# VH-VL binders against Probable Brix domain-containing ribosomal biogenesis protein: the designs that were tried, part 33

Target 1, 155 residues: Probable Brix domain-containing ribosomal biogenesis protein, of Methanococcoides burtonii (q12zb3)
Amino acid sequence: MLITSSRKPSANTRTMCKYLASFFNCKYMTRGKMGLIDIVSLCENGLLMVVGDYHGSPGSIMFYDSHGVELLSIHLSVFYPDGYKYTPLKALEPSINGDGELFNLLSYYLDIPEGECYYDSKCLIASDDHLEFVYLDNMLFRLNIKNYRKMVMSE
Below, E stands for the ipSAE of ESMFold2; O stands for the ipSAE of OpenDDE; V2 stands for 0.75 times the mean of E and O plus 0.25 times the DockQ between their complexes.

## First folded at step 16 (VH-VL; framework fv_daclizumab)

Design u8 (from r2 with heavy chain S57N K65Q, light chain V29I; at its last look DockQ between E and O 0.80; V2 from the best seeds 0.00; counts 0 for: pae E 2.4 > 2)
Fold by OpenDDE, look of step 16:
Structure u8 (fold): chain C 155 residues (1-155), chain A 122 residues (1-122), chain B 106 residues (1-106)
Amino acid sequence: as target 1 above (155 residues)
Amino acid sequence: QVQLVQSGAEVKKPGSSVKVSCKASGYTFIDYYMHWVRQAPGQGLEWIGYINPAYGNTYYNQKFQDKATITADESTNTAYMELSSLRSEDTAVYYCARSEWDLFPGDYFDYWGQGTLVTVSS
Amino acid sequence: DIQMTQSPSTLSASVGDRVTITCSASSSIDYMHWYQQKPGKAPKLLIYDASHLESGVPARFSGSGSGTEFTLTISSLQPDDFATYYCQQYDSYPYTFGQGTKVEVK
């Protein structure tokens, strides 16, 4: 997976991108002025995650396949626990648990195994209402889901 | 300059279908989503749906899921909207409008076609 | 669906007047845009994200608001500004528009 941002990302959005890249053991790329096809062409394994900036904060996450097809888009707000500080995460294999449609979609697109959170793990807890990113039994941040859309392939 | 040029006005009978076209120029067609919006006579605007012309995936207003089919042809930079089972209530001006692909969920329509009047009358 | 209600529906004003149009959303939204439409023409983007002026739009246009209340202001109405204005939310599906505010000559 390749992670990038919308145009002109804030520091907060860039930080989120770095967290996500570290969490999923993937590369964060600064987007600049690149268009969709240009960015997609840089994806090596066929999944592009775009973190959208909204007024200085992460506001969305969008998933695209290797052909530029929008797979899933999530409207969100971010919550950081008090005293949060970005630090690179260990190269652990992340797992996902939770329930709901968004859980199923993320599990599928992110291609990460289902599993319970434990002390020495990177764990994504997913529901239709929120995504919690847990590292070493501590919540890194929470994404509150406002809404999401799944695209339909045209016949 | 960016231009969206739509096909001409249509007069259709109830139960028939119509396909409206929107030809884009002046920008990279696949870098923007193409939306369709309708405006009934003397009424407001209704969002129908949009397509990613880079591949063809679509997203519809639930109200129009069984009414409208949106497609795109990258080779001609043209987006299409087909309306089926036309009724008098479908009489409206239909607009194509573009938005950036990564502005979700705050997309705006910065360029519009000139509109296509579709009249459904027996 | 999020309902957008504009007020007033019709506004009579003179050249030079300060004009304010309000758009109320049935629920709190983050993304509000404003369009101008003249008879027989397509809508034209004026303001995006509540307060950002679209390129090429005169500075006399401005937008503000948050939550459920948004406003479009024309600081000094010009002859070219007599038109119908629409607010639009792009926060939740389906995206919806206000019913429009017609600004006409007094």
Scores: ipSAE 0.476, ipTM 0.842, lowest interface PAE 1.1, mean pLDDT 92
Fold by ESMFold2, look of step 16:
Structure u8 (fold): chain C 155 residues (1-155), chain A 122 residues (1-122), chain B 106 residues (1-106)
Amino acid sequence: as target 1 above (155 residues)
Amino acid sequence: QVQLVQSGAEVKKPGSSVKVSCKASGYTFIDYYMHWVRQAPGQGLEWIGYINPAYGNTYYNQKFQDKATITADESTNTAYMELSSLRSEDTAVYYCARSEWDLFPGDYFDYWGQGTLVTVSS
Amino acid sequence: DIQMTQSPSTLSASVGDRVTITCSASSSIDYMHWYQQKPGKAPKLLIYDASHLESGVPARFSGSGSGTEFTLTISSLQPDDFATYYCQQYDSYPYTFGQGTKVEVK
């Protein structure tokens, strides 16, 4: 999976890209002026995640396949627990649990194992209302879901 | 200099179909989404849908799902919208409009075509 | 569907007047845009994300608001500003426009 941002990201959005890259053990690449086909060419048959900026904060997460087809796009806001500061995470393999349509879509596209959250794990807890990123039994941050758009197979 | 140039006005009979074209120039066609918006006489604007011309995937306003078919031809930098089973209510000016591909949910249309009048009568 | 309702539907004004147009959303939205349309012409983007002025748009135009209430203001109306103005939400499908506000010569 390759993670990048929309163009001209805020510092907060760049930080979210780093959090996500560290959580998923994947590469974050600075967007610059690359267009769709340029950035897709760097995905090497993997999933592309784009973090969008809204007024200086992360406002969306969009997923594209290695050909640039939009798979899932999520409109969101971020909640950080009091006193939390970014630190690089151990390269533990993440798991996902939860329920709902968004959980099913993310479980499918991210291709990470379903599993409970343990004291020594990375765990994504997904529902149609929230995405909670848990590391060593502590919530790193929560994404509050406002809306999402999923791929419609066109002809 | 971004330009979107649409095909000319059409007069059609009820029950027929029409295909409106929108030729893009001045930018990399496959790096942007192309939307279609209509404006019926004396009425406001209605969003119809969009296409990602790089791969041909589309997204439609449910109201127009059975009315409109949006396509694109990368080799000619042209987007198309076909309207089927035309009725008098389909009489409107139809616009193509461009947006960036990674703005969800805050897409805005920075460049518009000149509009194509489709009249359904007699 | 999110409905966008503009007020007033028609506004008569003179050159130099301060003009205010409002747009109300049926539910809270983050992303809203303003377009200007002159007769026989395509709409033109004025303001994106409620308050950001598009390139080439005169500084007399401004936008504000959040949640469900938004305003477009022209600080000193110019002859070029007589037109119809539309608000648009892109926050949720289907994307919807307000019914328009026509600004006409008094």
Scores: ipSAE 0.440, ipTM 0.776, lowest interface PAE 2.4, mean pLDDT 88
ESMFold2 (binder alone), look of step 16: mean pLDDT 91; pTM 0.929

## First folded at step 18 (VH-VL; framework fv_daclizumab)

Design v1 (from u8 with heavy chain D107Y; at its last look DockQ between E and O 0.60; V2 from the best seeds 0.00; counts 0 for: pae E 2.3 > 2)
Fold by OpenDDE, look of step 18:
Structure v1 (fold): chain C 155 residues (1-155), chain A 122 residues (1-122), chain B 106 residues (1-106)
Amino acid sequence: as target 1 above (155 residues)
Amino acid sequence: QVQLVQSGAEVKKPGSSVKVSCKASGYTFIDYYMHWVRQAPGQGLEWIGYINPAYGNTYYNQKFQDKATITADESTNTAYMELSSLRSEDTAVYYCARSEWDLFPGYYFDYWGQGTLVTVSS
Amino acid sequence: DIQMTQSPSTLSASVGDRVTITCSASSSIDYMHWYQQKPGKAPKLLIYDASHLESGVPARFSGSGSGTEFTLTISSLQPDDFATYYCQQYDSYPYTFGQGTKVEVK
């Protein structure tokens, strides 16, 4: 997977991209002035995640396949339990758990195994209402889902 | 400079179809969505739908799903909107309008075509 | 669909006046866009994301609001500002516009 942001991302959005990249053990690509097509061309046989910036905060996540087809777009707001500061995460294999349609879509597109959260793990808790990113039994942040648009059905 | 140039005014009979074009220049065509918006005489604005010119995927206002078909030709930097089964109520000025690719969900239209008047009358 | 209601529908004002246009959404939305349209012309983007001034737009234009209430303000009306103004929501499909506010000469 490749992670990037919208154009001219805020510091908060850039930090979120770094967190997500660290969480999923993937690369964060600085958007710069590159068009989305250019970024997609770098994704080769992977998944592209684009984090949108809204007034200085992450406001959306869009998923594209390696061919540039939009798969899923999520309108969201972010909740930070203990402030917002990036700290690199251990290179652990992330897992996902939860329920609902969004869980099914994300588990499929992200291609990460289902599993429960435990100490010394990276765990994504997914529901139709929120995504909680948990690291070492601590919630890093929660994405509150306002709405989402699915463009392709998961298998 | 960014320009969206639309085809000329159309006069059509009820039940017929019309295809309006919007030629883009001054920017990378495939990096932006192309939307269509209509405005009936003396009325407000209605969003019809958009196309991703890069891949051809479209999204419509449900109200216009059976009325409008949006297409794009990357080779000519032209977007199209075809209106079928025209009725008098379809009489309006139709605009193409550009939005950035990655603005989900907050698409806004920073550049507009000059508009195309479609008149439907018997 | 989200309905947008502008107030007033028509506004008579003089050059130099402070003008405020309100847009009310039928449900809570994050942001609003504002457009200006003159007769026989396409709409022109003024404000995006509730409060961001589009490049090239005079600083006398400003936007604010959240939830269900948004406002467009012209601090000092100029002759070039007599036009119809539209708000647009982008929170959910389909995108919807207000009915418009015509700013005319008093």
Scores: ipSAE 0.624, ipTM 0.881, lowest interface PAE 0.7, mean pLDDT 93
Fold by ESMFold2, look of step 18:
Structure v1 (fold): chain C 155 residues (1-155), chain A 122 residues (1-122), chain B 106 residues (1-106)
Amino acid sequence: as target 1 above (155 residues)
Amino acid sequence: QVQLVQSGAEVKKPGSSVKVSCKASGYTFIDYYMHWVRQAPGQGLEWIGYINPAYGNTYYNQKFQDKATITADESTNTAYMELSSLRSEDTAVYYCARSEWDLFPGYYFDYWGQGTLVTVSS
Amino acid sequence: DIQMTQSPSTLSASVGDRVTITCSASSSIDYMHWYQQKPGKAPKLLIYDASHLESGVPARFSGSGSGTEFTLTISSLQPDDFATYYCQQYDSYPYTFGQGTKVEVK
């Protein structure tokens, strides 16, 4: 999976890209002037995650396949617990836990195992209202879901 | 400078079809979505759908699913919209418009073509 | 589909008037845009995301609102401002526009 941003991202959006890349053990690549073709050509796998910048804040996460087709699009806001600072995470394999349609979609596209959250783990807790990113029994941040859309795949 | 130049006005009879073109310049054509929007005489604007020119995938307003076909030709930097089974109600100015691909919800249409009047009458 | 309803449909005003146009959404939305259109011309982006002026737009234009109610204001109408104005939502497909507000000389 490759993570990048919309064009001209804010510092907050760049930081979110780094959080996500560290959580999922994948690459974050700065957007620069690259377009869709250039970005997908740099993917190590077929999945591209794009963090959208809305007026200086992360406001969306979109998933694309190796052909630039939108797979899942999430409109969101970010909540950070008081006192948290970005620190690169250990390369633990993440698991996903939760319920609902968004949980099922993310479990499928991210291809990560379903599992309970443990004190010494990296765990995504997903529902249709929230995505909570938990590391070593502490919530790193939460994404509050405003809306999401499953894309109609072209054949 | 980004520019979208559309084909000229068309007069068509009911039951026929028309293909409107939109030639892009001043940017990398396959890096942006191309939308089509119509405006019937004295009416507001209606979104028809878009194409991702890089791969040809499309998304349509359900109202236009069986009426419009959007395509793109990367070699000529040109998007097309074909309207089939024309009726008098299809008389409108048809605009192409560009948007970013990397936001959800999408951002505004930042550049528009000049519009193509399609008139359907017997 | 999210319906966008503009009010008024037509507004007669004189140069120097304060003009207010409203746009109402059938369900809550986070973002919407305002476009200006003159006869024979394509729409032109005026305000994006409810309140942000596009580059080159005069300061007499302003936008506000959230949820389901949005307002475009022209603080002192100028001759160049006689046009039709459209709101547009982009929260979900299909993208929808208001039916327009025509600002005419009184």
Scores: ipSAE 0.412, ipTM 0.757, lowest interface PAE 2.3, mean pLDDT 87
ESMFold2 (binder alone), look of step 18: mean pLDDT 91; pTM 0.924

Design v2 (from u8 with heavy chain D107Y, light chain Y95L; at its last look DockQ between E and O 0.36; V2 from the best seeds 0.00; counts 0 for: pae E 2.6 > 2)
Fold by ESMFold2, look of step 18:
Structure v2 (fold): chain C 155 residues (1-155), chain A 122 residues (1-122), chain B 106 residues (1-106)
Amino acid sequence: as target 1 above (155 residues)
Amino acid sequence: QVQLVQSGAEVKKPGSSVKVSCKASGYTFIDYYMHWVRQAPGQGLEWIGYINPAYGNTYYNQKFQDKATITADESTNTAYMELSSLRSEDTAVYYCARSEWDLFPGYYFDYWGQGTLVTVSS
Amino acid sequence: DIQMTQSPSTLSASVGDRVTITCSASSSIDYMHWYQQKPGKAPKLLIYDASHLESGVPARFSGSGSGTEFTLTISSLQPDDFATYYCQQYDSYPLTFGQGTKVEVK
């Protein structure tokens, strides 16, 4: 999986990209002036995640396949616990837990194992209302879901 | 500077087809989605669908799925929309419009073509 | 599909008037856009995400609303503002527009 941002990201959006990359043990790549085909070519055959910047803050997370096809787009706001501070995470293997349609979509696309959240783990707890990122039994941050759009294609 | 230049007005008979073009310049064609929107005389705007020119992926408003076919030619930076089985109610101005691919929920139609009038009459 | 219903369909106003246009969605949406269109021209984006002015749009334009009800306000109508205004939603496919509100000279 490759993580990047929309164009002209704020510092807050860049920091979220770094957190997500650290959480998922994947690359964060600075957007620069690259377009869709350039970025997709760097994903090899993997998933592309784009963090959208809205008004100086992360406001969306969008997923594309290795051919630039839109898969899932999530409109959100970010909640940080009291005392929030960015810090690089250990390279633990993440798992996903939860229920609902968004959980099923993310479980399918992220290709990480379903599993319980233990004291010494990385765990994404997903529902239609929230995406909670848990590291070593503490919530790093929560994404509050405003809306999402799953891919619908004509064939 | 970004420009979207559309083909000229068309007069067609019922039952025929028409292909409208939209030539893009001033930006990297395959880095943006291209949408089509129509406006019947004296009426509002209707979204028809889009294409991702980089890979040919399309999505259509179901109202237009059996009416419109959207294609793109990256070698000429041109998007096309073909309308089939034309009827008098297809008389409208048809616009192409560009949007970013990397934002949700705000797909801005930041640049529009000048519009192409398609008139369907006997 | 999410239906966008604008009111009024036509609004007669004079220069200097405060003009308010409403847009109702058939189901709750988070965001929508406002466009201005003059005769023979393509639409022009005015307001995105319900309340944010596009670059170069005069401060007399403002937008507000949430859920199913949204408004576009022109605080003091200018001669350049006689046009048709459209709302557009982007919460679900297909993307849909309101049928328009024509602001014309009284």
Scores: ipSAE 0.448, ipTM 0.772, lowest interface PAE 2.6, mean pLDDT 88
Fold by OpenDDE, look of step 18:
Structure v2 (fold): chain C 155 residues (1-155), chain A 122 residues (1-122), chain B 106 residues (1-106)
Amino acid sequence: as target 1 above (155 residues)
Amino acid sequence: QVQLVQSGAEVKKPGSSVKVSCKASGYTFIDYYMHWVRQAPGQGLEWIGYINPAYGNTYYNQKFQDKATITADESTNTAYMELSSLRSEDTAVYYCARSEWDLFPGYYFDYWGQGTLVTVSS
Amino acid sequence: DIQMTQSPSTLSASVGDRVTITCSASSSIDYMHWYQQKPGKAPKLLIYDASHLESGVPARFSGSGSGTEFTLTISSLQPDDFATYYCQQYDSYPLTFGQGTKVEVK
């Protein structure tokens, strides 16, 4: 997976991108002035995640496949239980658990195994209302889901 | 300068179909989503859906899911909207409008076509 | 769907007047945009993201608000400003517009 942001992202949005990259053991690419085609060309395989900025904070996540097809877009807000300071995470394999349509979509698109949260794990707890990112039994942050949309390919 | 030029007015019989075109110029066509919005005579604005011209992804207002089909041709910088099973209630001016692709969820339309009147009458 | 309700539906004013149009959303939203439409013409973007003035739009136009209440203000109405104004949200799908506010000559 490749992670990038909207144009001219805030410090908070960039920090979120770093956290997500560290969580999923993938690369964060600085957006710059790149258009969609440019970004997609750098995503040779897997999933493209675009973190949108909203008034200085992460406000959305958009998912594209390696061919540039938009798959899923999430409108969200962020909650930080212990403040917002980035620290690199161990290179553990993340897992996902939860229920609902968004869980099923993310489980499929992110291609991470279903699993419980343990003291020595990275786990994403997913529901239609929120995404909780847990690291070593500690919640890093929670994404509160306002709404999401699925995309359909035209013929 | 950015321009969206739509096809001319259409008069159609009930039950028929119509396809409206929107030709873009003055910008990179594939870097923006193309939306369609309708406005019945003397009424407000209704969003129909949009397409990502770069890859063909579409998203529709559920109200128009079975009414409208949006397509795009990158080679001609043209977006299309086909309306099927036309009824008198489909009589409206139809607009194409562009938005930046990475504005989710707060898309807004900075440029519009001039509109295409579609009249459905027996 | 999020319903957008504008107030008033019709507003009679004179050149030089301060005009305020309100838009109420049925649910809290983050993104609100304003458009101007003249008869026989396509809508024109005025304000995006509640308060950001679109390039080329006169400074007499301004927007404010958050949550469920948003306002468009014309500090001093000009002859070119008589038109119908629409608020729009894309915070939740489907995208919806207000019913419009017609600003006409008193």
Scores: ipSAE 0.621, ipTM 0.882, lowest interface PAE 0.7, mean pLDDT 93
ESMFold2 (binder alone), look of step 18: mean pLDDT 91; pTM 0.934

Design v3 (from u8 with heavy chain D107H; at its last look DockQ between E and O 0.61; V2 from the best seeds 0.00; counts 0 for: banned pattern HYF H107, pae E 5.0 > 2)
Fold by OpenDDE, look of step 18:
Structure v3 (fold): chain C 155 residues (1-155), chain A 122 residues (1-122), chain B 106 residues (1-106)
Amino acid sequence: as target 1 above (155 residues)
Amino acid sequence: QVQLVQSGAEVKKPGSSVKVSCKASGYTFIDYYMHWVRQAPGQGLEWIGYINPAYGNTYYNQKFQDKATITADESTNTAYMELSSLRSEDTAVYYCARSEWDLFPGHYFDYWGQGTLVTVSS
Amino acid sequence: DIQMTQSPSTLSASVGDRVTITCSASSSIDYMHWYQQKPGKAPKLLIYDASHLESGVPARFSGSGSGTEFTLTISSLQPDDFATYYCQQYDSYPYTFGQGTKVEVK
């Protein structure tokens, strides 16, 4: 997976991109002036995540496949339990758990195994209402889901 | 300078089809979604749908799924909208409008075509 | 679909007046866009994301609001401002517009 942002992202949005990249052990590419085709051409493993900036904060996540087809878009707000400062995460394999349609979609598109959170893990807890990113039994941040748009069916 | 130039006015019979074009210039065509919006005489605005010219994927207002077909030709920087099975109720000015592709959940339309009047009458 | 209701539908005002147009959404949304349309012309973007002034738009235009209530304000109406104004929501598909507010000369 490749992660990038909308154009001219805020510091908070850039930080989120770094966190997500560190969480999923993937690359964060600075958007710059790159267009869709340019970005997609850099995506080799079939999934592009675009973090949208809304008034200085992350406001959305959009998923595209390697052909530039929109797969899933999420409208969200962010909750930070302990402030918002980036710290690199260990290169652990992330897992996902939860329930609901969004869980199923993310599990499929992110291609990460289902598993419970434990002490030494990166764990995504997914529901239709929120996504909680947990690292070493500590919640890094929570994405509160306002709504989402599914463009294709998951297998 | 960004410009969207649409094809000329059309007069059509009920049951026929019409295809309106929108030629873009002054920007990278594939970096923006192209939307279509209609406005019946003396009425408000209705969003029809959009296309991503980069890859051709579309999304429609359900109201227009069986009415409008949106396409794009990257080689000519032109977007198209075809309206089928025309009825008198389809009489309206149709606009193409640009939005950035990475806007979600919402797009705003920063540039518009001049509009194309489609009149459906027997 | 999210319905947008503008008030008033028609507004008579004079040059120099403070004009306020309201847009009410049928459900809570984050932001609103505002457009200006003159007869025989395409709509023109004025404000995006509720309060951001589009480049080139005079500073007398401003937007505010949240939830279900949004407002477009013209601090001092100018002759060039007589037109129809539309709000647009982008929170949910399909995108929907208000019915319009015509600002005419008193």
Scores: ipSAE 0.609, ipTM 0.883, lowest interface PAE 0.9, mean pLDDT 93
Fold by ESMFold2, look of step 18:
Structure v3 (fold): chain C 155 residues (1-155), chain A 122 residues (1-122), chain B 106 residues (1-106)
Amino acid sequence: as target 1 above (155 residues)
Amino acid sequence: QVQLVQSGAEVKKPGSSVKVSCKASGYTFIDYYMHWVRQAPGQGLEWIGYINPAYGNTYYNQKFQDKATITADESTNTAYMELSSLRSEDTAVYYCARSEWDLFPGHYFDYWGQGTLVTVSS
Amino acid sequence: DIQMTQSPSTLSASVGDRVTITCSASSSIDYMHWYQQKPGKAPKLLIYDASHLESGVPARFSGSGSGTEFTLTISSLQPDDFATYYCQQYDSYPYTFGQGTKVEVK
């Protein structure tokens, strides 16, 4: 998976990209002036995640496949319980837990194992109302879901 | 400078088809979505759909899914929209309009073609 | 579909007047834009994300609002501003426009 931002991201949005990259053990690449073809080519058949800015904070996450097809669009707001600070995480394998349609979509697209949250783990707790990112039994941040849309239909 | 130049006005009979072109210049054609928007005489704007010219994938307003076919030719930097089975209700000005594919706060149309009048008369 | 309803549909005004146009969405939205269209011309982007002026748009134009209620304001109407104005939403497909507000000479 490759993580990047929309153009001209705020500092808050860049920090979110770093947190997500550290959580998922994947690459964050600064957007710069790159166009669609350049970014998609760097995914090498992987998933592309684009974090969008809304009024100086992360406001959306959009997923694309390796052919530039829009898969899932999530509009959101961010809650930080531990203050606003980037910290590198250990490279633990993340798991996903929860219920609902968004949980099922994220479980499918992120291709991470479903599992319970352990005291020594990375755990994404997903529902249609929020996404909680838990590390070593502490919530790093929560994404409050405003809306989401599935953009692709399978044949 | 970004420019979108559309083909000229068309007069068609009911039941026929028309293909409108939109030639892009002044930017990298495959890095942007191309949308089509119609405006019936004296009426407001109605979104038809878009194409991602890099990969040829399209998305349509369901209202137009049986009416419009959007294509693009990367070699000529030209997008096309074909309207089939024309009826008098299809009489409108048809615009092409550009957006970035990954923009937030959303797909707003920063550049528009001059419009193509399609008239369907018996 | 998210329905965008503009008010008024026609507005008669004189040069120098403060003009206010409203746009109501059928459900709460985060992203909406304003376009200006003059007779015989394509629409032109004025304001994106409710309040951000597009490059080259005069400072007398401003936008505000959130949720379901949005406003376009022209602080001192100029002769070049007689046109039809449209709001547009991105939050949901299909993208939808308001029906338009025609600003004409009183």
Scores: ipSAE 0.237, ipTM 0.731, lowest interface PAE 5.0, mean pLDDT 86
ESMFold2 (binder alone), look of step 18: mean pLDDT 91; pTM 0.933

